VH-VL binders against Rho GTPase-activating protein 19 (ARHGAP19). Designs and how they scored, part 1

All scores and structures are predictions.

Target 1, 207 residues: Rho GTPase-activating protein 19 (ARHGAP19), of Gallus gallus (Chicken) (q5f3g0r98to304)
Amino acid sequence: MSLKRKEKGVVFGSPLTEEGIAQVSQLIEYLHKNLRAEGLFRVPGNSIRQQILKDALNSGTDIDLDSGEFHSNDVATLLKMFLGELPEPLLTHKHFHAHLKIADLTLFDEKGNKTSTPDKERQIEALQLLFLILPAPNRSLLKLLLDLLYQTAKKQDKNKMSAHNLALMFAPHILWPRNVTANDLQENITKLNNGVTFMIKHSQKLF
Positions, changes and structure headers below are counted from each chain's first letter, unless a header gives other numbers; antibody chains aren't numbered by Kabat.
ipSAE, averaged over its two directions, is called F for ESMFold2-Fast, E for ESMFold2 and O for OpenDDE. V2 adds 0.75 times the mean of E and O to 0.25 times the DockQ between the complexes of E and O.
[cut] stands for letters that were removed.
Atom coordinates printed by the task and the answers are left out, and those that the model quotes come from them; centres of patches stay.

## First folded at step 1 (VH-VL)

Design ca1 (framework fv_cofetuzumab)
Fold by ESMFold2-Fast, scan of step 1:
Structure ca1 (fold): chain C 207 residues (1-207), chain A 119 residues (1-119), chain B 111 residues (1-111)
Amino acid sequence: as target 1 above (207 residues)
Amino acid sequence: QVQLVQSGPEVKKPGASVKVSCKASGYTFTSYAVHWVRQAPGKRLEWIGVINAGYGDTYNNQDFKGRVTMTRDTSASTAYMELSRLRSEDTAVYYCARDWYYDSGFDYWGQGTSVTVSS
Amino acid sequence: EIVLTQSPATLSLSPGERATLSCRASQSVSDYGYSYMHWYQQKPGQAPRLLIYDASNRATGIPARFSGSGSGTDFTLTISSLEPEDFAVYYCQQSSDWPLTFGGGTKLEIK
């Protein structure tokens, strides 16, 4: 007879909950201690160690991330995977087009013609309002995530990860659908990457 | 409304340390970064580094490595910059400045603190 | 580090004239339609004052005669019609990469 692994408090692949956020916050706390790791969030970790961490978080098992058994890349990859395995993106499907419009907010010239210059003040105001109407768990986790990414970008001299690089890694996992559709344009991908870059850089202003 | 008020002028001997304070008011201190910039008489502005007022994380310009320490007190809404092992070339006006938009410009500045290093 | 070169070092003009100040970066400071270049005004004995952020956006309270333009490595600050209070030193600053750096300044002086 074989022993069966019990799954307690399923975290990955399930709708976002306060319990799930508490588990993922452990990864975020660890990463704040390891911001100098070169290629953080870009360089993949070890898939076997990531699976061990994932199983532990799903079962509610306490794990000592500071034991030296796990690399920062394992934890960083697992955080990205968690966001990407949510049934609905962290920023939600319903706000997809709102984020595209916000990324396209530009200044008008003296003749009233639309320019190519971003209207940063209006972008911040729009994002503040949009985040206010997010479900509470989504808003809470988004605040933690954006602060982590902001702090990571501050250490780019050591980790080689700019806000733009982090946006490229995270935008498809927090807003963009995983599956490419007939409506996915390169322009939309660029706008989303730009929008997430803006969110990272201005994270202190958005909440 | 928004105001950054710095501590008064300092005169130090070579090898000493100086600690400059920057008290913020009129905004949520923990939502902004505080940068430190200096200017020697008749010279350009030189960036020293930055502290996240909320988390206390810092990034220092390599030119000041091992000599500069940045801290903050969230209850007092005050940022501090300590520069050790002072040299005559450290004689400058030291400014704190608020980073409204991370990686954008500095929208509010302290009045400056004159630091003179003389034997 | 990104080096910023400002020209001219000194510009002598009269009130009512147009001023054009240049700032060139050793590397591009632009990405995704944003240019991380900012302009400051400094008067003797005072802290710098933000005029233009992200190449072309006027800071709060800054008169319409001040405008910024440029992208990539070449940036310009323009004052369309000089007022007496505009005679000061102007600095450009980039926030594209660490460490943050400033230009050497352009002194705008009255003839």
Scores: ipSAE 0.006, ipTM 0.469, lowest interface PAE 13.2, mean pLDDT 83

Design ca2 (framework fv_cofetuzumab)
Fold by ESMFold2-Fast, scan of step 1:
Structure ca2 (fold): chain C 207 residues (1-207), chain A 118 residues (1-118), chain B 111 residues (1-111)
Amino acid sequence: as target 1 above (207 residues)
Amino acid sequence: QVQLVQSGPEVKKPGASVKVSCKASGYTFTSYAVHWVRQAPGKRLEWIGVINAGYGDTYNNQDFKGRVTMTRDTSASTAYMELSRLRSEDTAVYYCAREYGLDYFDYWGQGTSVTVSS
Amino acid sequence: EIVLTQSPATLSLSPGERATLSCRASQSVSDYGYSYMHWYQQKPGQAPRLLIYDASNRATGIPARFSGSGSGTDFTLTISSLEPEDFAVYYCQQSSDWPLTFGGGTKLEIK
């Protein structure tokens, strides 16, 4: 669909675009320089500063995150808000059930027989294929996000955030079904958290 | 500073169940996963599973399928591991351990001796 | 599951000597520049103590004489100059795949 005139971009709450990814990538780049912040992604930032950052990104205003005016927790919270406010989750509604099945791959082999041992290689192969069929913007942002979370987990001696802890913070913001009850989400929370933990731990193998 | 304190020793008959507790202090309990590991006398360490202390989701080693249940109480900062249908081969010292990084353990409980005999 | 084989099962040395302990995995525990191998020390009646994580990183409070190296399937724990308190059992552990697994241990004993 053609636009009659060029309008100012809106980043938060809008469908994922290359322009939106470019602006959000600034948050990711900043966070890579601040991986040692204790409780990164867990400790909430200042809501007023977060709103100022959000307004600046929505208006396309240049901001200097390295000015010392903003805390790493402000930027981390805003990244989670961006992902959670997308009209469709980063991993897409279409693939929700596939991700639940991938989390349970260890329960079934190729012949449909139950297995008692986790099959890491099969889970990696399934995720690689699933990520290949993601829309290009989603795949690009997911790669940036998983690398950030992997690097954060590698610095947990400083930041105190394990891959499991990061999965708790991000799973509900990157994957949710189109039609589901709160009870259905609660029943699947273990699978979602384990699936995202696996993605973080093996992110270097998935793209 | 960081401490994991486990419940005392247990002696059980075959077929019984045992529930071991692990009380955490000196850190934010809900921010770290707790793993359970056992060691039979003179044998290697054996991983039982993990619980996410924040949301309570678990993953159990398949070798313990249907026999192990892990829970936690966030208000008490305590993790629990219950092992049912005990066999003599379950005789071991059971440890809780805090996950650090990519599934390795920086702090361990002192261990709980579980003896299964008739 | 990934099987870890430690060798030797027992290593007899004197204080001041260098100790070299081996851990071999049944399949690679390294990928894309990362190695998911960790080392613990255990003394009789005590819980294990983390020494080395991610193949070569020394844990907080661990003396500089302890070092780790290796990648792929072959890993080494080195103690450059043994002190009396270092005589203990050492275990390797992989976190490349679930279930998490430990080696059989190397008992470091006084000659």
Scores: ipSAE 0.007, ipTM 0.467, lowest interface PAE 13.3, mean pLDDT 82

Design ca3 (framework fv_cofetuzumab)
Fold by ESMFold2-Fast, scan of step 1:
Structure ca3 (fold): chain C 207 residues (1-207), chain A 120 residues (1-120), chain B 111 residues (1-111)
Amino acid sequence: as target 1 above (207 residues)
Amino acid sequence: QVQLVQSGPEVKKPGASVKVSCKASGYTFTSYAVHWVRQAPGKRLEWIGVINAGYGDTYNNQDFKGRVTMTRDTSASTAYMELSRLRSEDTAVYYCARGDYEFWSGMDVWGQGTSVTVSS
Amino acid sequence: EIVLTQSPATLSLSPGERATLSCRASQSVSDYGYSYMHWYQQKPGQAPRLLIYDASNRATGIPARFSGSGSGTDFTLTISSLEPEDFAVYYCQQSSDWPLTFGGGTKLEIK
């Protein structure tokens, strides 16, 4: 990084950049060391500690998260806040309807009629292609995020957070429509939660 | 042809270690996971663990009490399972199988099996 | 861990008959339309062979007489008309949670 204005080049609430990803990667690295924390991403952190950490990230200050000064809940909440405060969702507004269609991909029967059985192979292939066309910063951060959530879900016996629970926490922070209607709020929420659950469970195949 | 070929049979004494290899061919090795499963004579299949061939991440069944180590060599398309501090109850046929590292892995390609005998 | 209970332990039938094999999980292995239950066939001295994946999908090369059904905790493998080569041990296996687990097996034998 050559040029940076601390007062104007804040990380939170700004468009996604390589600089911002480097700052947020510190949170992700810390969370990988704390995957067994019960209620991780569900239990809120302390607002004062979160603000201190947020200010440090915005200023580009190196932080020692292992100092014992911050709790895993502070870091987890701040990661969600960062994603939700992006002016454009991580998965982008442009791809919102594509994600709804992918979540609805099902197998066809011998007569050529659509069934209710999910077509996992087609869902994986479609997501692989969709992620390849994401802007490089978005793709890079998404890969880090999905790996974190996949590893968290694998430890659900300790942390009590399934892939579905994590999807409920993260879906509204990584994907939302540009224009919201009553229909978007009802049926689409379930499809998005299912889609994000699928992304978490299959994250190792998507990149 | 998609196949997994395992190393030959082993006879070990209690307390020794055994390392079984599993060589993949006919598919992109790094796009799948390799599961390890054993079967003692006349008993059910028992899952040992899994390695993601691309990233190298592993998950081991806790029943093996830190005795199992899984590794892979991406250039040789080969996975390895090492079991240490062998006991007579470790006598079994050990299989490698291709699957997903994700929760809903079905294992569609299996190695021929490696017989491991632990003699007291 | 998720415990899988297969019944019956042994099923004695003749070629041409219908076989119905059961697998019951100690907790649900289904989530959002997916059921993480798989079926394998094993003959003496051989590795297991995948028959059915994700409860109801036939693996490549598996004859149409094999079908799987079920969701949640209750799953069934059906062989509509037994052929001589079908007499083997059948195992169910779940992949909904770590560690992956297998049932105790059902031995299908000739009467």
Scores: ipSAE 0.006, ipTM 0.488, lowest interface PAE 10.4, mean pLDDT 85

Design ca4 (from ca1 with heavy chain W100L Y101S D103E S104W G105Y Y108L; framework fv_cofetuzumab)
Fold by ESMFold2-Fast, scan of step 1:
Structure ca4 (fold): chain C 207 residues (1-207), chain A 119 residues (1-119), chain B 111 residues (1-111)
Amino acid sequence: as target 1 above (207 residues)
Amino acid sequence: QVQLVQSGPEVKKPGASVKVSCKASGYTFTSYAVHWVRQAPGKRLEWIGVINAGYGDTYNNQDFKGRVTMTRDTSASTAYMELSRLRSEDTAVYYCARDLSYEWYFDLWGQGTSVTVSS
Amino acid sequence: EIVLTQSPATLSLSPGERATLSCRASQSVSDYGYSYMHWYQQKPGQAPRLLIYDASNRATGIPARFSGSGSGTDFTLTISSLEPEDFAVYYCQQSSDWPLTFGGGTKLEIK
């Protein structure tokens, strides 16, 4: 692509903006047309085609994704790359411990003792409140993303991707801590994957 | 008027418990987290813990483990902090403060509640 | 826990002068383009008042003479031209990790 300054700016690796969301929404719209692709988001695409798409989005160039020049795996991988290259995770650093806390929400017995049984109603309520306070660009993109992943999981008979499989692919790209040691703890990784799985499954109730 | 109004001053004996209230008005109480912070005479501010006002879930500073209980009443738009087994070093002004639900800075503070622990 | 060290402990200045207050963190409180450092003003008998959040953003109603800067471990609160009402104690606070912690404060007093 161009070796000169890009007039429309850089989309990948830059802070989230409404303009950047508009560019990335093209990828999401395309993926909604291709939900049945086996291994969607799991099977990697072609790195050369992904770079061509990335360069075009960074320059604000309109791309005809329906031209047949790109595979659904290219677009899916690029969406993950976009989210993972954000300077701050989509769900934000400030909410990292809140998400761990939400994952630990379990039912209390009649005596007030904590049980191991998840309290799904409290988890939904907590996530609804947390998403209301996200910056507007983050909330808008999160809603689009979770709807895409929910619709993908509903087609798992065709694409072989459950909500849990999608969470394994996306959790590291939408939520990471300031503390590297916390990220390395297996318990926290498991809680975050379970939390993102929960968000995907219940996405229609969260916004 | 957007405000947090705390209960009045308390004088307690060592070993007793104290419960401070913090009543919110002028905003949607359940949309924000409430933190508790104290300040002993001449010392720095010390963070005690946080409660999600809508949900009721809490996270407390380990220094207060086993002694602090935070609750809220959504119908009264009131948060509570109870500190048990009081010692003289618990003598401080206790503040409640609003957080934009885990933004972890405090844009609105209660006026403070003086708690004196003396024998 | 993250320890915040404020300097100087006391700063004696006159109205109209520039005040520069420092806050140093024991570890970085910045990542991914954000710095999780906040500044408060406290007057005797009053609750703290938020001045600056996320290192450089003025809170609602805070005069333009107050500004914040810094990243990583080193942060500064600047008051460009002191007014009589600015003589107070100033605290920094980090929100990078639990538990939330405050600095020891800088007392700004009239010379």
Scores: ipSAE 0.005, ipTM 0.440, lowest interface PAE 16.1, mean pLDDT 84

Design ca5 (framework fv_cofetuzumab)
Fold by ESMFold2-Fast, scan of step 1:
Structure ca5 (fold): chain C 207 residues (1-207), chain A 120 residues (1-120), chain B 111 residues (1-111)
Amino acid sequence: as target 1 above (207 residues)
Amino acid sequence: QVQLVQSGPEVKKPGASVKVSCKASGYTFTSYAVHWVRQAPGKRLEWIGVINAGYGDTYNNQDFKGRVTMTRDTSASTAYMELSRLRSEDTAVYYCARYDYDSEGLFDYWGQGTSVTVSS
Amino acid sequence: EIVLTQSPATLSLSPGERATLSCRASQSVSDYGYSYMHWYQQKPGQAPRLLIYDASNRATGIPARFSGSGSGTDFTLTISSLEPEDFAVYYCQQSSDWPLTFGGGTKLEIK
C-alpha cells in the first residue's frame, strides 16, 4: 500500500526494510575486518568513492569491498549517512524522550537526594524493554550496529576510538526528535551521548 | 579464580633486554586487554602500554617508544613485555593488569609484580 | 599527557578519624557525564588494589567507609572512619586520555 514499497533498488533515504538491512549488513561485515583503522568513523572518507558505493547499494549491485578500491573510512562514513538519512531514526521518534530519561537515571544518596552516579541496573532494564518493543527490522539492525561499535571500542588501543567517541559520531544519526530547536538539541546532547555510550558498552546485555 | 601470575625476578646489566611474562587463568584470555605498569622504588606508578589479547594489537606509551615490545600467546594464555636497551632508571617492579571493557573499564586484577634490577 | 597532582603528600591520622585525599588533573577527565578517575590502595610489597572506579563507584569487596567524589579536574577520596588496615599509600589514576597516568600518591600514616 505504500508507494515507497514499490521502488526498485532504493536503499538510502527510504524506510527501513529487510532488503535495505541486507545491503547495509555488507558494510558492517567489511568494517568488522577493518577495526584497526585509526579514527574509524571520525575521519571522513572520499566523497566520490562514497557516492559510487552508495549508487551501487541503491541499485542492488554486488560490490567487492575487498577489491582495494574502497577505504574503511569510505564505508564507515556511508554507514553513518545511511542511518542519518532514514525517514525515522533507528531508535524511533516515539522513544526519544524515553532515551533522555533513561540516560539521566542516577542513584540517590542516604538522604534521598539525587546524585550524579548513573543507575546502571535500571538503565539496562529500561533499554531491554525499549528494544523488545522496537519494530523487528529496527531491532535487528540496532543489534548489528551496537555489536560493531562495541568491537570497535574494544580495539581502541589501535583505532583510538572510545565508546564515548563513537557515541558522539553515531548518536545524532540514530536518535533525533520529531521537532527540534537549536536550544533543545544543545540541552540534550550530553544525555544522548551518555545514553549511546552506555548502549555501546553494555550491548552484550541489551538483547 | 581469576589470576595473573608473573615470571620471577631479573637482574640485568645496562644495555641488556628483559622479557617479563604474565600467565592468565580463570577467564577467557582473548576477551580482555592486558596493560603493563611499572613502579621504581619510592616512585609513582608509570603506564607502559596495552595489548589486546584477542587481536594482538598494541599501544605503547611514547616514553618507551622503540624499546618496548608487547606480545601474547593465545594457546598459553600468556602476555609478554620485553624492554630493550636497559638503563639503571629502568630498575622497577613491573606489573601486568587485566582491563575489562564490558563491565567497568578498570584494572580489576593485577599480577604479583616482577622485580627488574639494572646495575653494573 | 594529563598530569595528576595529589595532596597532601603525607597525612598523619589516628584510627577512627576521617581521611580526605585530593587529586587534581591538569585538564578535565570528565566526558559526557562520566568521570574517568580511579583510586588504588597499595601496601608495601604488594600490587595496587582497586578501591574506586569512575570517580564514585566502589569496587567489589571494598568496605562502605571508602567513597569517591568529584568531576572535571577535582576529585576526592574519603575514608569515613579509619581502620588500622587503611594505613597505606593511595594513588589516583585517569583513563580519559592516553597515556594513562597516575598521581604521585598520598601516604596515610598512623599518628
Scores: ipSAE 0.006, ipTM 0.484, lowest interface PAE 12.9, mean pLDDT 84

Design cb1 (from ca1, 18 letters changed; framework fv_cofetuzumab)
Fold by ESMFold2-Fast, scan of step 1:
Structure cb1 (fold): chain C 207 residues (1-207), chain A 119 residues (1-119), chain B 111 residues (1-111)
Amino acid sequence: as target 1 above (207 residues)
Amino acid sequence: QVQLVQSGPEVKKPGASVKVSCKASGYTFTDYAVHWVRQAPGKRLEWIGVINTYSGNTYNNQDFKGRVTMTRDTSASTAYMELSRLRSEDTAVYYCARSYWDEGYFDYWGQGTSVTVSS
Amino acid sequence: EIVLTQSPATLSLSPGERATLSCRASQSVSYYGESYMHWYQQKPGQAPRLLIYDASNRATGIPARFSGSGSGTDFTLTISSLEPEDFAVYYCQQYSEYPYTFGGGTKLEIK
């Protein structure tokens, strides 16, 4: 037996569990060691190595990510695949429209007319409440994910990945509606990207 | 220029309360957390707690549970720490310090406020 | 809570000598490829001054003679060649978990 506790088989595409979060935590832990890699999360890894790693995680096989056999791009792509293959997005279908509304929160002028200026304080308060009512596994993983992305964005002088760049990579893997046309998704893409960018930038305030 | 300026020295009797202020300038107050740390004469630094200046949410070290209250006034860019039911063991210099959220390092400190608890 | 033990409690050296200060944690303060350990310098009557953050990064304005190393539970602050102004008390601090804790300090004094 390895130094790390052996997990009882993680299946990609299964509902989120504590065991699944433990596996993803290993990937996130590894990625924190590689925050300075240029194009982290943007540059795809090797599909064969990714499949080997995915199969090992699904079978509960112990993996030494620090062995040098895997590259940061492999692990980064697999993290996105895990999130995107969840049967329900990490942020949930139920909250999809709430996130669009939060991204669109505006101030009202003295006459009661809507302005286009976002109310960032209201956005933070709304996200704090929304995250509190997430299922515990979803909230735990979201906190780990947003911390990883926040730390990645802080190293953007080296890795060239801003919070907005990371949001472009992750938004479609953590938030999607149950029934949507391609046109509806395109109409909302800017709001989703801006919303996730906001979550990354302000992650330290949201939990 | 970044500065944290604390209120002046206090002399209190056992059982009293003390409220120390920390006025920030030279940066956006709500972009940084404010921590409180004390040091008794000749002793180590002891972390009291932190306030999120944006939300007002606090986390207090359990050693001070029920006795410490941290608040802030965003309009005045000022943080406050109130310690109640004072004992002689609370005699210390009290510091405020800022950190960028949960990064946990204190790049700027207040000058310190001496609190003496004696009968 | 995480307990930090600094050694030696007092270190007597002369200017020009190398100082090596130790800080040991009761449990690992390294996670996600970084170490949640900082070092501060304190002179009598003054607030502490940040020297090193995240185990090895020198804070703004800190001379190159100061360096930090270590990971997990074992950390070192090194001053390569002591200057007269370096004789002070040094504290390590962890922020791996709440409550944040400080070591007992190492006093550098003139031999």
Scores: ipSAE 0.000, ipTM 0.445, lowest interface PAE 16.0, mean pLDDT 83

Design cb2 (from cb1 with heavy chain S99G Y100F W101D D102Y E103L G104E Y105A Y108I; framework fv_cofetuzumab)
Fold by ESMFold2-Fast, scan of step 1:
Structure cb2 (fold): chain C 207 residues (1-207), chain A 119 residues (1-119), chain B 111 residues (1-111)
Amino acid sequence: as target 1 above (207 residues)
Amino acid sequence: QVQLVQSGPEVKKPGASVKVSCKASGYTFTDYAVHWVRQAPGKRLEWIGVINTYSGNTYNNQDFKGRVTMTRDTSASTAYMELSRLRSEDTAVYYCARGFDYLEAFDIWGQGTSVTVSS
Amino acid sequence: EIVLTQSPATLSLSPGERATLSCRASQSVSYYGESYMHWYQQKPGQAPRLLIYDASNRATGIPARFSGSGSGTDFTLTISSLEPEDFAVYYCQQYSEYPYTFGGGTKLEIK
């Protein structure tokens, strides 16, 4: 239900570019230094500080994130906003149904009949292939994002954010179909969240 | 090299408290969670809870009805589990275990601490 | 909480035979091809030892004769050809949700 007006800035709300990725990578680099923050990506930041960072990124003005003026939650929220405000999702809307089909990849028995047992190796192979055919900017940013989320999940004893918790936060911001209804999204939301969980857990094998 | 070493056996009377220690060595203590698991004689393994070694935050299995307190000392690389209001049914071997990576698989275990509760 | 039921409670076999151990969950512990299920081996007087993590992956140092399979609510640990050292109690464990739970165990004993 919430329609957002398009931002005027060069980075937020614009198609993904190498320049935009370079600017947003500053947020990702900062977050790698703050993986221990409890509730990272879940706990909201301060809207005023987020707007200051957003304006700086849009204008190409460098900000010292290590100055102590910003909390990790501000940067984490801004990264999620950037991904969600892209005109096309990072994973591309056209691959939405491919990700759902990958969830249904199962082993075959000795007679060649399909079983109910997931084929994790085929799921990894299919994701590797999907990621290879992504536009170069999308693939580059996705690799950075999934590595960040993988490293965050590895510190879950400190930050309380499992791979699944991170997937709940990020899935709706990186993958949506062009013409889905609210009911279609709801029916598939568990598969999407689990798919992103799988991507986070296996991110080191996917690129 | 990577080890969890627990305190020695305890014999307690009903109503008393017991505090078991678990000293980590060979890895960065605050990089991994510590889980506590017990096993009564001839019974299954039972998960007691987990402590975030960096923050000190815990999640305790409700079956222990608020009787469990988990703490850690980061300078000593040691985790503690205290169980109060002991009953004969609490007689068990108590284990600490490292939850490695995001897998939450228990790859390194303490040797176990025998706790006997008898009148 | 998720209840794990292991069967049989006791399995009597000879060295060289194939062992098949079952673990059934009261609700699904699998999501998008990942199964949040581990297997442990425990010998008398010892702490458990991790054998299989995430249903099908062998832990470091675990012999190839051990394999895990299954998804959803139905999981299997298979030992293709029993060695004398394999006679022990085997436990499954889920980490899909708190509280983490273990099965009742299957005791593998010599016939």
Scores: ipSAE 0.005, ipTM 0.455, lowest interface PAE 12.9, mean pLDDT 83

Design cb3 (from cb1 with heavy chain S99D W101Y D102T E103D G104W Y105G F106M Y108V; framework fv_cofetuzumab)
Fold by ESMFold2-Fast, scan of step 1:
Structure cb3 (fold): chain C 207 residues (1-207), chain A 119 residues (1-119), chain B 111 residues (1-111)
Amino acid sequence: as target 1 above (207 residues)
Amino acid sequence: QVQLVQSGPEVKKPGASVKVSCKASGYTFTDYAVHWVRQAPGKRLEWIGVINTYSGNTYNNQDFKGRVTMTRDTSASTAYMELSRLRSEDTAVYYCARDYYTDWGMDVWGQGTSVTVSS
Amino acid sequence: EIVLTQSPATLSLSPGERATLSCRASQSVSYYGESYMHWYQQKPGQAPRLLIYDASNRATGIPARFSGSGSGTDFTLTISSLEPEDFAVYYCQQYSEYPYTFGGGTKLEIK
C-alpha cells in the first residue's frame, strides 16, 4: 500500500468542500480506468479495504490506488458511501420537488391540453438552470459524477450496468427530501430514478 | 436575423496568443452553447471545446490542454476563445457555432476567423 | 476518443444520381435508442452547414432529398437525386462523448 499524508481533515459526513472534492476525485479518476468491471457500483467491496480508504481520505492522506492494494468494487462502494453520508444531498433538499416537476414535463397539444409525450427539450433546459444555481462545490462534483456514470453506462456490454441500473443505485444517495413520508417513498421513487437516468443519459448537455 | 459574427483575421508569431470573438444576435444568447471548431488548410474539422453561455462552464479538448481558454460576456452576447503559446500547426480558420442543448446540432456558424502563425 | 472514418474519401457522380456516404465510429455512438451523430455540408470558403442531427432528423431548411440513417457504429447520409449545389464536402460528427470528433470528410465531386 502506498499512502502519502498531506494534511488532516474530515471528509466523510462533513459538508461538501473543495478539499473534500479533491480527495474524492481520486476515486472518480481511478474508476474511469476501471469502467469494464462487471457489476461496477452493484457488487460490494471488501469492508476492511473500504475502511482503510475512508480513513485515509478523512485524514487527508494521499492514496496510491494504482498500487494494486484495492479493487474497483472497494472504490465504487466508497464513492456511494461518501455521497450518501453528506449532511445534505448533492442535489440539495430544496430542489427535491423541482426534480419531480421536471420529470413530469410533457408536451401540450394544439388545443393547449397536456399530453403524455415527454418534453425532453424543456427537461434539459430546466436541469441546466437548476444545476446553474447549485453551490459551486455541488455543481463541480455533480459534473464529475454524471460524466463517470455516463461513461460507465456506455460500457454496459462489459460491466452489465445500464444508466437505469446506475440511477437506481445513486438516486437515493444524491437526492432525498428533508422530511421522508410514505407518499414520498411510494409515489416519487420511480420519478426520481427516471430523472437521474435522464441526467446520466444527457449529462454531456447539462453543463 | 440569427447570426454569429466573428472578429477579423489575425497574424501572430510563434509563442504569442490570439483571442477570437464571436458576437451573437437575433436570439437569446444564453439559450445556446457555443462550440469552437478549427480547420487547417485542406484538413478536417477539429473540435476545440464548448462553453455553456448561461453558466460559463467549459469543456476543452485535451489536445489543447493548458492553451485554450473560453469565456463569454452575457451583456454583450459575445463568446471568446483565446489560444496561447501558438505554434505553426495552429494556422487554421477558427469557427464558433451555436448548439441548442436539445440535440439540434451546430445549426448556426460564424463566418470564420483566419489565424496565421508565422515568423 | 471516438474515431470517425468516412468512406469513400472522394465520390464522383453526376447530377440526378443517388449519393450514399458512410461514417463508421470506432465505438457505438448510440445509447438507449438515441444516436449522437450529426452530418454537415461544407462548400469551399464557407462555414459548415448542418444537414442532419441525431442521425436521421433533417435540420431546418434542408431539402427532402437529404436523409440520414444508421445506429451503433454505422451511419449513412443519402442524397436521393443530386443537384448541382450538392457537390461539396460532407462531415459526420459525434457528440456521444467528449471530445466531440469529426470524420475526415467525403468530397462529392462532379463526374
Scores: ipSAE 0.005, ipTM 0.449, lowest interface PAE 14.7, mean pLDDT 84

